# Ledger of designs, part 2: VHH binders against Putative glutathione-dependent formaldehyde-activating enzyme

Target 1, 157 residues: Putative glutathione-dependent formaldehyde-activating enzyme, of Halomonas elongata (e1vbt6)
Amino acid sequence: MLLEGSCHCGAVRFRVVSPHPYPFNRCYCSICRKTAGGGGYAINLSGDADTLVVHGAEHTSIYQAEIDGLTSPGERHFCSRCASALWVFDPRWPELVHPFASAIDSDLPRPPERVHLMLENKPDWVEIESREQDRCFAGYPDESIAEWHARLGLEEG

## First folded at step 9 (VHH; from m3 with S105P)

Design n6
Fold by ESMFold2, look of step 11:
Structure n6 (fold): chain B 157 residues (1-157), chain A 119 residues (1-119)
Amino acid sequence: as target 1 above (157 residues)
Amino acid sequence: QLQLVETGGGLVKPGGSLRLSCVVSGFTFRSYAMAWVRQAPGKELEWVSSISSSGSRTYYEDSVKGRFTISTDNAKNTLYLQMSSLKPEDTAVYYCARVPKDWGPFDYWGQGTQVTVSS
């Protein structure tokens, strides 16, 4: 599925192909919460990095988190004018890009279940709102984004 | 049987060069991105470099940029790491690894080859 996204001010617009468009994966870690997650978590999608097209790239900037005293290679791209979080590119996986669902303008399909991860980092005021089918993890889940889609028969082009 | 076999390690003086090779069998080599990862004594694994399946995109961790070059030879199913201007802090076991098609841990690793940079 072709995803179209943008920052709030309109200076940056992008598109990317995602075979896995369901916004099911809620990450509650402090990096995601503080950089992209006003509700206490962020939702990452997955996309093919070779299909990413960016308009207004001169208005993007990159943040690399420091983890245990080391700078992470992961690049969190955001609009330098309005601060909208847009996507993550991690050069360790050179063929992948992870747009944030919050930046996507295309209609996204509704997930039949959700995954709540990194709950050990969740502040008390954030409500999980899990459903019977949802899966919850104190740390990382045991399924990738692609595996979740495959298990549920939800793969897209 | 899927295998990744690193060779080319050894003892070298500071400022020297080495070329590491990783010969791959058991999967379609040109369909996967590949990576080099190293582990110094007593340290955690450190990503060194990755290359896209086409070879058109290469990436390096900051401390090796300009000194190391990752490449592939699809005809030989071989991943390379050309290391130049070696420093004692480059001393480590170097592993080649396959990058999976979706985000997640690298799924296949070689046994590693020792690189020692010492006077």
Scores: ipSAE 0.731, ipTM 0.919, lowest interface PAE 0.8, mean pLDDT 90
Fold by ESMFold2 at other seeds, look of step 11:
Structure n6 (fold): chain B 157 residues (1-157), chain A 119 residues (1-119)
Amino acid sequence: as target 1 above (157 residues)
Amino acid sequence: QLQLVETGGGLVKPGGSLRLSCVVSGFTFRSYAMAWVRQAPGKELEWVSSISSSGSRTYYEDSVKGRFTISTDNAKNTLYLQMSSLKPEDTAVYYCARVPKDWGPFDYWGQGTQVTVSS
Protein backbone atom coordinates (compact mmCIF):
# COMPACT_ATOMS: atom_id res chain seq x y z
CA MET B 1 0.00 0.00 0.00
CA LEU B 2 1.18 3.48 -0.89
CA LEU B 3 1.17 5.58 2.27
CA GLU B 4 1.03 9.36 2.08
CA GLY B 5 2.06 11.47 5.06
CA SER B 6 2.81 15.00 6.09
CA CYS B 7 3.71 17.25 8.97
CA HIS B 8 1.00 19.46 10.48
CA CYS B 9 2.23 22.72 8.93
CA GLY B 10 2.56 21.23 5.45
CA ALA B 11 6.26 22.01 4.97
CA VAL B 12 7.09 18.29 4.67
CA ARG B 13 5.14 15.72 2.66
CA PHE B 14 6.20 12.16 1.95
CA ARG B 15 5.07 8.88 0.50
CA VAL B 16 6.29 5.32 1.00
CA VAL B 17 5.19 1.83 0.03
CA SER B 18 4.27 -0.44 2.93
CA PRO B 19 3.10 -4.04 2.56
CA HIS B 20 2.36 -3.80 6.32
CA PRO B 21 0.06 -0.80 6.78
CA TYR B 22 -1.95 -1.82 9.88
CA PRO B 23 -1.43 0.62 12.80
CA PHE B 24 -1.38 -2.04 15.50
CA ASN B 25 1.96 -1.67 17.30
CA ARG B 26 1.89 0.69 20.29
CA CYS B 27 5.30 1.39 21.80
CA TYR B 28 5.35 2.93 25.28
CA CYS B 29 9.13 3.31 25.64
CA SER B 30 10.40 6.71 26.74
CA ILE B 31 11.97 7.59 23.38
CA CYS B 32 8.82 6.87 21.35
CA ARG B 33 6.57 8.44 24.00
CA LYS B 34 8.57 11.65 24.28
CA THR B 35 9.33 12.12 20.57
CA ALA B 36 6.08 10.97 18.94
CA GLY B 37 3.60 9.87 21.58
CA GLY B 38 1.24 12.48 22.98
CA GLY B 39 -1.12 9.76 24.28
CA GLY B 40 1.71 7.91 26.01
CA TYR B 41 2.73 5.72 23.05
CA ALA B 42 3.70 5.89 19.40
CA ILE B 43 2.52 3.69 16.54
CA ASN B 44 5.24 2.76 14.10
CA LEU B 45 4.70 1.27 10.65
CA SER B 46 7.13 -0.40 8.27
CA GLY B 47 8.00 0.68 4.76
CA ASP B 48 10.42 0.09 1.93
CA ALA B 49 13.16 2.71 2.24
CA ASP B 50 13.83 2.64 -1.53
CA THR B 51 10.27 3.88 -2.19
CA LEU B 52 10.40 6.85 0.21
CA VAL B 53 9.84 10.16 -1.60
CA VAL B 54 10.07 13.36 0.42
CA HIS B 55 8.96 16.86 -0.54
CA GLY B 56 10.31 19.64 1.64
CA ALA B 57 13.20 17.57 3.01
CA GLU B 58 15.09 20.79 3.87
CA HIS B 59 12.47 21.30 6.59
CA THR B 60 13.31 18.03 8.36
CA SER B 61 15.62 17.56 11.30
CA ILE B 62 17.07 14.36 12.76
CA TYR B 63 17.28 13.27 16.38
CA GLN B 64 19.56 10.38 17.39
CA ALA B 65 18.85 9.08 20.88
CA GLU B 66 21.59 8.40 23.40
CA ILE B 67 21.37 4.88 24.80
CA ASP B 68 23.65 4.14 27.77
CA GLY B 69 25.79 7.16 26.86
CA LEU B 70 26.20 6.14 23.22
CA THR B 71 24.51 7.83 20.27
CA SER B 72 22.27 5.46 18.33
CA PRO B 73 22.65 5.41 14.54
CA GLY B 74 18.82 5.40 14.36
CA GLU B 75 17.50 8.64 12.88
CA ARG B 76 14.21 10.09 14.09
CA HIS B 77 13.05 12.51 11.41
CA PHE B 78 10.72 15.37 12.32
CA CYS B 79 9.56 18.68 10.87
CA SER B 80 11.81 21.54 11.97
CA ARG B 81 8.92 24.02 11.66
CA CYS B 82 6.10 22.28 13.54
CA ALA B 83 7.88 19.44 15.37
CA SER B 84 5.72 16.68 13.80
CA ALA B 85 7.38 13.29 14.14
CA LEU B 86 7.51 11.69 10.70
CA TRP B 87 9.60 8.53 10.40
CA VAL B 88 12.55 6.56 11.79
CA PHE B 89 15.41 5.42 9.58
CA ASP B 90 18.15 3.20 11.00
CA PRO B 91 21.10 2.79 8.60
CA ARG B 92 21.97 -0.62 10.06
CA TRP B 93 18.85 -1.86 8.23
CA PRO B 94 19.29 0.17 5.03
CA GLU B 95 16.16 -1.15 3.29
CA LEU B 96 13.67 -0.28 6.06
CA VAL B 97 11.94 2.91 7.11
CA HIS B 98 9.35 3.27 9.90
CA PRO B 99 6.83 6.04 9.44
CA PHE B 100 4.76 6.99 12.43
CA ALA B 101 1.05 6.35 11.95
CA SER B 102 0.41 9.83 13.39
CA ALA B 103 1.99 11.36 10.27
CA ILE B 104 -0.02 9.31 7.74
CA ASP B 105 -2.82 10.95 5.79
CA SER B 106 -3.86 7.80 3.87
CA ASP B 107 -6.81 5.86 5.27
CA LEU B 108 -5.15 3.09 7.29
CA PRO B 109 -6.86 -0.26 7.77
CA ARG B 110 -8.27 -1.19 11.18
CA PRO B 111 -6.15 -3.69 13.09
CA PRO B 112 -8.01 -6.78 14.35
CA GLU B 113 -5.68 -6.89 17.35
CA ARG B 114 -3.03 -4.61 18.79
CA VAL B 115 0.30 -5.09 20.51
CA HIS B 116 1.31 -2.96 23.51
CA LEU B 117 5.06 -3.09 24.11
CA MET B 118 7.69 -1.61 26.43
CA LEU B 119 5.16 -1.31 29.25
CA GLU B 120 7.91 -1.57 31.88
CA ASN B 121 8.76 2.11 31.25
CA LYS B 122 5.18 3.37 31.05
CA PRO B 123 4.46 6.21 33.51
CA ASP B 124 1.57 5.61 35.93
CA TRP B 125 -0.78 8.15 34.31
CA VAL B 126 -0.76 6.33 30.96
CA GLU B 127 -3.66 3.89 30.84
CA ILE B 128 -3.38 0.93 28.51
CA GLU B 129 -6.57 0.80 26.45
CA SER B 130 -6.27 -2.93 25.90
CA ARG B 131 -8.92 -5.07 24.23
CA GLU B 132 -9.37 -8.82 24.83
CA GLN B 133 -7.54 -9.70 21.58
CA ASP B 134 -4.59 -7.42 22.34
CA ARG B 135 -1.20 -8.61 23.49
CA CYS B 136 0.83 -6.83 26.17
CA PHE B 137 4.58 -7.00 26.73
CA ALA B 138 6.74 -5.53 29.46
CA GLY B 139 9.56 -5.35 26.89
CA TYR B 140 9.84 -6.37 23.28
CA PRO B 141 7.12 -8.43 21.60
CA ASP B 142 7.68 -11.93 20.19
CA GLU B 143 6.97 -11.01 16.55
CA SER B 144 8.00 -8.35 14.06
CA ILE B 145 5.63 -6.05 12.16
CA ALA B 146 5.88 -8.35 9.14
CA GLU B 147 5.30 -11.49 11.25
CA TRP B 148 2.19 -9.93 12.82
CA HIS B 149 0.73 -9.28 9.35
CA ALA B 150 1.65 -12.76 8.12
CA ARG B 151 0.10 -14.48 11.14
CA LEU B 152 -3.19 -12.62 10.64
CA GLY B 153 -3.25 -12.96 6.86
CA LEU B 154 -3.00 -9.20 6.33
CA GLU B 155 0.03 -8.91 4.05
CA GLU B 156 -0.05 -6.88 0.84
CA GLY B 157 2.10 -8.32 -1.94
CA GLN A 1 24.47 -24.86 3.72
CA LEU A 2 24.58 -21.15 4.36
CA GLN A 3 28.17 -19.97 4.55
CA LEU A 4 29.83 -16.60 4.96
CA VAL A 5 33.64 -16.77 4.70
CA GLU A 6 35.77 -13.74 5.48
CA THR A 7 39.31 -13.23 4.21
CA GLY A 8 41.76 -10.35 3.95
CA GLY A 9 42.56 -9.63 7.58
CA GLY A 10 46.08 -9.23 8.85
CA LEU A 11 48.68 -7.00 10.45
CA VAL A 12 49.07 -3.51 9.02
CA LYS A 13 50.80 -0.31 10.10
CA PRO A 14 48.82 2.82 10.99
CA GLY A 15 47.81 4.64 7.84
CA GLY A 16 47.75 1.43 5.87
CA SER A 17 45.04 -0.29 3.91
CA LEU A 18 43.33 -3.68 3.80
CA ARG A 19 40.48 -5.12 1.79
CA LEU A 20 38.22 -7.62 3.50
CA SER A 21 36.18 -10.08 1.44
CA CYS A 22 33.16 -12.15 2.47
CA VAL A 23 32.19 -14.93 0.06
CA VAL A 24 28.57 -15.99 0.47
CA SER A 25 26.79 -19.21 -0.45
CA GLY A 26 23.49 -20.88 0.35
CA PHE A 27 21.11 -17.94 -0.21
CA THR A 28 20.26 -15.47 -2.98
CA PHE A 29 23.00 -12.92 -2.27
CA ARG A 30 21.53 -10.08 -4.34
CA SER A 31 18.26 -10.25 -2.36
CA TYR A 32 19.74 -9.24 1.01
CA ALA A 33 21.33 -6.23 2.57
CA MET A 34 24.69 -7.02 4.15
CA ALA A 35 26.77 -5.57 6.95
CA TRP A 36 30.21 -5.49 8.53
CA VAL A 37 30.41 -5.60 12.33
CA ARG A 38 33.57 -5.56 14.43
CA GLN A 39 34.56 -6.48 17.96
CA ALA A 40 37.67 -5.04 19.61
CA PRO A 41 39.23 -6.98 22.51
CA GLY A 42 37.05 -6.65 25.60
CA LYS A 43 34.47 -4.54 23.79
CA GLU A 44 30.92 -5.03 22.55
CA LEU A 45 30.09 -5.67 18.91
CA GLU A 46 30.12 -2.44 16.92
CA TRP A 47 28.27 -1.96 13.64
CA VAL A 48 30.66 -0.70 10.97
CA SER A 49 28.78 -0.49 7.68
CA SER A 50 25.74 -1.71 5.79
CA ILE A 51 24.89 -1.96 2.08
CA SER A 52 21.48 -2.43 0.49
CA SER A 53 20.81 -5.50 -1.65
CA SER A 54 21.09 -3.44 -4.85
CA GLY A 55 24.38 -1.93 -3.72
CA SER A 56 23.01 1.58 -4.26
CA ARG A 57 22.74 2.61 -0.59
CA THR A 58 25.75 2.46 1.73
CA TYR A 59 26.04 3.59 5.33
CA TYR A 60 28.87 3.85 7.82
CA GLU A 61 29.30 4.45 11.50
CA ASP A 62 30.82 7.86 12.17
CA SER A 63 34.39 6.84 13.03
CA VAL A 64 34.97 5.08 9.70
CA LYS A 65 33.24 7.51 7.32
CA GLY A 66 35.60 8.61 4.58
CA ARG A 67 38.08 5.78 5.37
CA PHE A 68 36.08 2.60 4.72
CA THR A 69 34.07 1.63 1.63
CA ILE A 70 31.54 -1.21 1.57
CA SER A 71 30.72 -2.82 -1.79
CA THR A 72 29.42 -6.00 -3.39
CA ASP A 73 30.12 -8.11 -6.48
CA ASN A 74 26.96 -10.05 -7.29
CA ALA A 75 28.73 -12.17 -9.90
CA LYS A 76 31.05 -13.52 -7.19
CA ASN A 77 28.51 -13.45 -4.31
CA THR A 78 31.07 -11.39 -2.43
CA LEU A 79 30.83 -8.53 0.05
CA TYR A 80 33.87 -6.25 0.46
CA LEU A 81 35.16 -3.75 2.96
CA GLN A 82 37.96 -1.54 1.67
CA MET A 83 39.72 -0.04 4.67
CA SER A 84 42.09 2.91 4.30
CA SER A 85 43.87 5.24 6.72
CA LEU A 86 43.77 2.53 9.35
CA LYS A 87 44.23 3.47 13.00
CA PRO A 88 45.15 1.36 16.03
CA GLU A 89 41.55 1.74 17.27
CA ASP A 90 40.38 -0.15 14.17
CA THR A 91 42.01 -3.30 15.61
CA ALA A 92 39.23 -5.88 15.93
CA VAL A 93 37.75 -9.08 14.60
CA TYR A 94 35.62 -8.12 11.58
CA TYR A 95 32.49 -10.11 10.80
CA CYS A 96 30.30 -10.03 7.75
CA ALA A 97 26.62 -10.51 8.44
CA ARG A 98 23.35 -10.77 6.58
CA VAL A 99 20.78 -8.10 7.37
CA PRO A 100 17.29 -9.57 7.84
CA LYS A 101 14.39 -8.22 5.80
CA ASP A 102 12.54 -7.27 9.01
CA TRP A 103 13.98 -5.22 11.79
CA GLY A 104 15.85 -7.58 14.10
CA PRO A 105 19.25 -9.08 14.91
CA PHE A 106 21.45 -9.91 11.93
CA ASP A 107 20.68 -13.55 11.22
CA TYR A 108 23.83 -15.10 9.65
CA TRP A 109 27.44 -14.35 10.50
CA GLY A 110 30.87 -15.37 9.33
CA GLN A 111 33.57 -16.62 11.71
CA GLY A 112 35.38 -13.30 11.48
CA THR A 113 38.81 -12.15 10.30
CA GLN A 114 41.37 -10.43 12.56
CA VAL A 115 42.56 -6.95 11.67
CA THR A 116 45.50 -5.64 13.71
CA VAL A 117 46.79 -2.11 13.26
CA SER A 118 50.13 -1.59 15.00
CA SER A 119 53.58 -0.28 14.50
Scores: ipSAE 0.714, ipTM 0.914, lowest interface PAE 0.9, mean pLDDT 90
Fold by ESMFold2, look of step 10:
Structure n6 (fold): chain B 157 residues (1-157), chain A 119 residues (1-119)
Amino acid sequence: as target 1 above (157 residues)
Amino acid sequence: QLQLVETGGGLVKPGGSLRLSCVVSGFTFRSYAMAWVRQAPGKELEWVSSISSSGSRTYYEDSVKGRFTISTDNAKNTLYLQMSSLKPEDTAVYYCARVPKDWGPFDYWGQGTQVTVSS
């Protein structure tokens, strides 16, 4: 699916193809919460990095988290004018890009099941609004984005 | 059977050069992004460099930029790491790895080749 996204002020717009567009992953880690997740989590999508087209790229900036004094190679791209979090590009996986669902303007499909991950890092005031079918993990989940879609039959067409 | 075989490691003095090779079999080499990862004594695995399946996009960890060059030769199913201006801090076992097409741990690794940079 072609996803279209933007920052709030309109200075940055982007498009990306996502074969796995369901916004099911809620990451509660402190980096996602503080940089993109005002409700206590961020929702990451997956996209094909070769298809990413950015308009207004001069208004983007990059944050790389430091963990124990070491800079992560993961690049968190955001609008330098309005601070909207836009996507993550991690050069270790050079063919992938991960737009944040919060930046997507396209109508996203409703996930039949959600995954709540990195719950060990969730602050107490954040309540998990989970449904009975949702899956919860203290750390990383046990399947990839593509495996989640395949298991639930969401890319059969 | 999937195999990744690294060669080219050894002892080298600071400022020297080495070229690591990783010969691949058992999968369509040109369809996958590839990476080099290293582990220094007593330290965690450290990503060094990745190259897209087409070879057109290359990325490097900050401490090796300008000194290391990743490349591929699709005719030989071989991944390379050209290392120059080597420093003692580059001493490590170097592994080649296949990058999965979806986000996740690198799924196939070589046995590693030792690089030692010492006076």
Scores: ipSAE 0.687, ipTM 0.909, lowest interface PAE 1.0, mean pLDDT 89
Fold by ESMFold2 at other seeds, look of step 10:
Structure n6 (fold): chain B 157 residues (1-157), chain A 119 residues (1-119)
Amino acid sequence: as target 1 above (157 residues)
Amino acid sequence: QLQLVETGGGLVKPGGSLRLSCVVSGFTFRSYAMAWVRQAPGKELEWVSSISSSGSRTYYEDSVKGRFTISTDNAKNTLYLQMSSLKPEDTAVYYCARVPKDWGPFDYWGQGTQVTVSS
């Protein structure tokens, strides 16, 4: 599925193909929460990095988190004019890009199941709105985005 | 049967060069992105470099940029790391790894090859 996204002020627009467009993945880690998650979590979609097309790239900035005194290679791209969080690119996985669901203008399908991860980092005020079928992890989940889609029969969704 | 076999490590003086090779079998090599990771004595595993399945996109951690070059030869199912201007800080066991097609831990690694940079 072709996804189209933008920052709030319109200076940056992008498109990307996502073979796995269901926005099921809620990450409660402090980096996602503080940089893109006003509700206490962020939703990172999966996209094919080779298909990413950006208009207004001169208005993007990159944040790389410091973890244990070392700069992470993961690149969090945001609009330098309006601060909208746009996507994550991590060069360790060079074929992937992860747009934030909050930046997507295209209609996204509703996930039949959600995954809540990094709950060990969740602040107490954040309530997990868990549904019966949802899965919760203190750290990282035990299946990939592609495996989640395959398990639920959503690869053509 | 998946196999990743690293070779080309050894003892080299500072400023020297080495070429690491990783011969792959048991999966379609050109379908996967590949990576080099290393573990220095007393340190955690550290990502060094990745290459896309097409070979068109390469990435390096900051300390090796300009000194190391990752490449592939699809005809030989082989991943390479050309290392130059080697420093004592590059001393480590180097592993080749397959990058999974979706975000997650690297799923297959070799047994590693030792690189020692010492006078």
Scores: ipSAE 0.668, ipTM 0.900, lowest interface PAE 1.2, mean pLDDT 88

## First folded at step 11 (VHH; from n6 with G104A)

Design q1
Fold by ESMFold2, look of step 13:
Structure q1 (fold): chain B 157 residues (1-157), chain A 119 residues (1-119)
Amino acid sequence: as target 1 above (157 residues)
Amino acid sequence: QLQLVETGGGLVKPGGSLRLSCVVSGFTFRSYAMAWVRQAPGKELEWVSSISSSGSRTYYEDSVKGRFTISTDNAKNTLYLQMSSLKPEDTAVYYCARVPKDWAPFDYWGQGTQVTVSS
């Protein structure tokens, strides 16, 4: 599915093809929560890096988290004008890009189940809005974004 | 049956050069992005460089940028790392790795080749 996204102020617009368009995961890790997670979590989608087209790229900036005193190679792209979190590009996986669902303007499909991960990092005030079919993990789930979509028959061509 | 075999390590003086090779079998080499990672004694694994499956996009961690060059030869199923201007802090075991097609931990490494940079 072609996804279209933007920052709040409109200075940055982008599009990307995602075979995994369902916004099913909620990552509560401290990096996602603090950089893109206004509700205590963030949702990363998956996209083909070769298909990413950005308008207004001069208005983007990159944050690289510090982990154990070392700078992570992962690039968290955001709008330098309005601070909207837009996507993650991690050069260790050079063919992937991960737009944040919060930046997507396209009508995303509704997931039949959700995954709540990294709950060990969840602050006490954040409520887990879990449905009966949702899966919850203290750390990493046992299933990737692509595997989740394949298991449920939800892949786009 | 999947194998990644690194060669080309050795002892070299600061400022020297080495070329690492990784010969791959058991999967379709041209379909996967590839990476080099390294581990200095007593340290965690550190990502060094990645290359897209087409070979058109290359990326490096900051400390090696401008000194190391990653490349592939699809006809030989071989990944390379050309290292120049080597420093003592580059001393490590270097591993060739296949990059998964999803954002997941790397799933296959070679046995590694030792690079030692000392005077």
Scores: ipSAE 0.669, ipTM 0.899, lowest interface PAE 1.1, mean pLDDT 88
Fold by ESMFold2 at other seeds, look of step 11:
Structure q1 (fold): chain B 157 residues (1-157), chain A 119 residues (1-119)
Amino acid sequence: as target 1 above (157 residues)
Amino acid sequence: QLQLVETGGGLVKPGGSLRLSCVVSGFTFRSYAMAWVRQAPGKELEWVSSISSSGSRTYYEDSVKGRFTISTDNAKNTLYLQMSSLKPEDTAVYYCARVPKDWAPFDYWGQGTQVTVSS
């Protein structure tokens, strides 16, 4: 599926092809929450980095988290004008890009189940509305975005 | 059987050069991105460089940019790391790794080759 996204002010717009368009994966870690997750979590999608097309790239900035005194190679791209979180690119996985569902303008399909991860970092005020089908993890889950889609037969090119 | 075999390590003086090779078998080499990772004595593993499956995109950890070059030869199923202007802090065991097609820990590594920069 072709995903189209943008920042709130319109200075940055982008497109990316994702065979994995379901917004199921809710990360509650402090980095995701503080940089992209006003409701207490962020949703990272997955896309083919070779298909990413960005207009207004001069209005993007990159944040690299410092974890235990070390700077992560992972690049959190956001609009320098309006602060909208847009996507994560981690050069260790050069063929992947992870747009935030919050930045996507395309109609995203509804996931049949959700995953809630990094719950060990969730602040007390954030309420998890987990349903029976959902999976909850204190840390990282046991399947990737691609594996979740493959298991449920939900991949789209 | 999936194998990644690193060679080309050795002892070299500061400022010297080495070329590491990683011969791959057991999977379709041209369909996967590849990486080099290193572990210095007493340290955690550190990502060094990655290359896309097409070879068109290469990325480097900041401390090696401009000194190291990652490349592939699909005819030989081989990944390379050309290292120049070597420094003592580059001393490590260097591992060749396959990059998975999802955002997940690297799934296959070799046994590594030792690079020692000193004199």
Scores: ipSAE 0.719, ipTM 0.912, lowest interface PAE 0.9, mean pLDDT 89
Fold by ESMFold2, look of step 14:
Structure q1 (fold): chain B 157 residues (1-157), chain A 119 residues (1-119)
Amino acid sequence: as target 1 above (157 residues)
Amino acid sequence: QLQLVETGGGLVKPGGSLRLSCVVSGFTFRSYAMAWVRQAPGKELEWVSSISSSGSRTYYEDSVKGRFTISTDNAKNTLYLQMSSLKPEDTAVYYCARVPKDWAPFDYWGQGTQVTVSS
């Protein structure tokens, strides 16, 4: 599906095709939590990097986290005027882009189950809002998005 | 069944060049993005470069930009890394890797080829 998003102040708008609008990945890592988290986590969506179209790109800045003295290649794009977190692009995965659900203006479907990842980095005050079907991981998931769709009998788009 | 085989490593002097090759089998090469990673003795794995499945988008870690070039030959199921202006800091075992279609750790890589840059 086509996703449309924007920053709060309107200086940046974007569109991206997401063949897999779910599962919604709730990432509790300290970078997502501090740069884009409203409740101790961020919801990362999946998108096709080749389809990303940005309006107002001159108002977009990039943050690259420093981890153990090294700059991570992952690019966290945000609005330089209002600080809205918009998407992550990591050049190690050149075909992917990850808009934050918080920046999406399009209606999003509700997934049949959610994925909670990077729970090792979750602070104690953050409660995991999980359902019986949800999956929880200390780090990255054990299951690909394709395997997730096959297990649940879902179709793309 | 899935196999990635790196070749082309060796001993070179600073400023020299090498071309690494990675021949793949057991998966549809042209449908996956590919990457080079390296590991110096006693250090963590370091991402070097990635290329999209179409070959149209290439990305490099900052320290190798302008010196290394990633490319593919789909007819030969082969990934390349052309390395020039080599420095002692480039000394490492170089691995080719398949990039997962999800935002997940790399799932398949080869046995590696040693590159040693020394005076």
Scores: ipSAE 0.666, ipTM 0.899, lowest interface PAE 1.1, mean pLDDT 85
Fold by ESMFold2 at other seeds, look of step 14:
Structure q1 (fold): chain B 157 residues (1-157), chain A 119 residues (1-119)
Amino acid sequence: as target 1 above (157 residues)
Amino acid sequence: QLQLVETGGGLVKPGGSLRLSCVVSGFTFRSYAMAWVRQAPGKELEWVSSISSSGSRTYYEDSVKGRFTISTDNAKNTLYLQMSSLKPEDTAVYYCARVPKDWAPFDYWGQGTQVTVSS
């Protein structure tokens, strides 16, 4: 699926192809929450890095988190004008890019279940909005974005 | 059986060069992105470089940029790391790894080859 996204102020717009467009995983870790998640979590999607097209790239900036004193190679791209979080590119996985669902303007499909991960890092004030089908993990889940889609028959190419 | 075999390590003086090789078997080499990772004595694993499955996109961590070159030879199922202008800080065990097709930890590694940069 071709995804179209943008920052709030319009200075940055982008397009990317995602074979895994369902916005199902909610990551509660401190980096995701603070950089992209106003409600206590963020949802990352998966996309083909070679298909990413960006308009207004001069208005993007990059944040690389420091984790346990070490700077992560992961590049968190955001709009330098309005601070909208847009996507993550991590050069360790050179073929992938991860737009945030919050930046996507295209109509995203509704996930039949959700995964709540990194709950060990969730602050006390954040309430988990779980449904009966949802899965919860203190740390990383036992399946990847692609595996979740495959298990539920939702791969879109 | 999946096999990743690194060779080409050794003792080199500062400013010298080495070429590391990683011969791959047990999976379709040209279908996967590949990476080099290193571990210095007493330190955590450090990502060094990655290359896309086509070979067209290459990435390097900042400290090796301009000194190291990652490449592949699909006919030989081999990943390379050409290292030049070596520094004592490059001393480590170097591992080749297959990059998963999803955003997941690397799970297939070689046994590693020792690179020592010392006078």
Scores: ipSAE 0.686, ipTM 0.905, lowest interface PAE 1.0, mean pLDDT 89

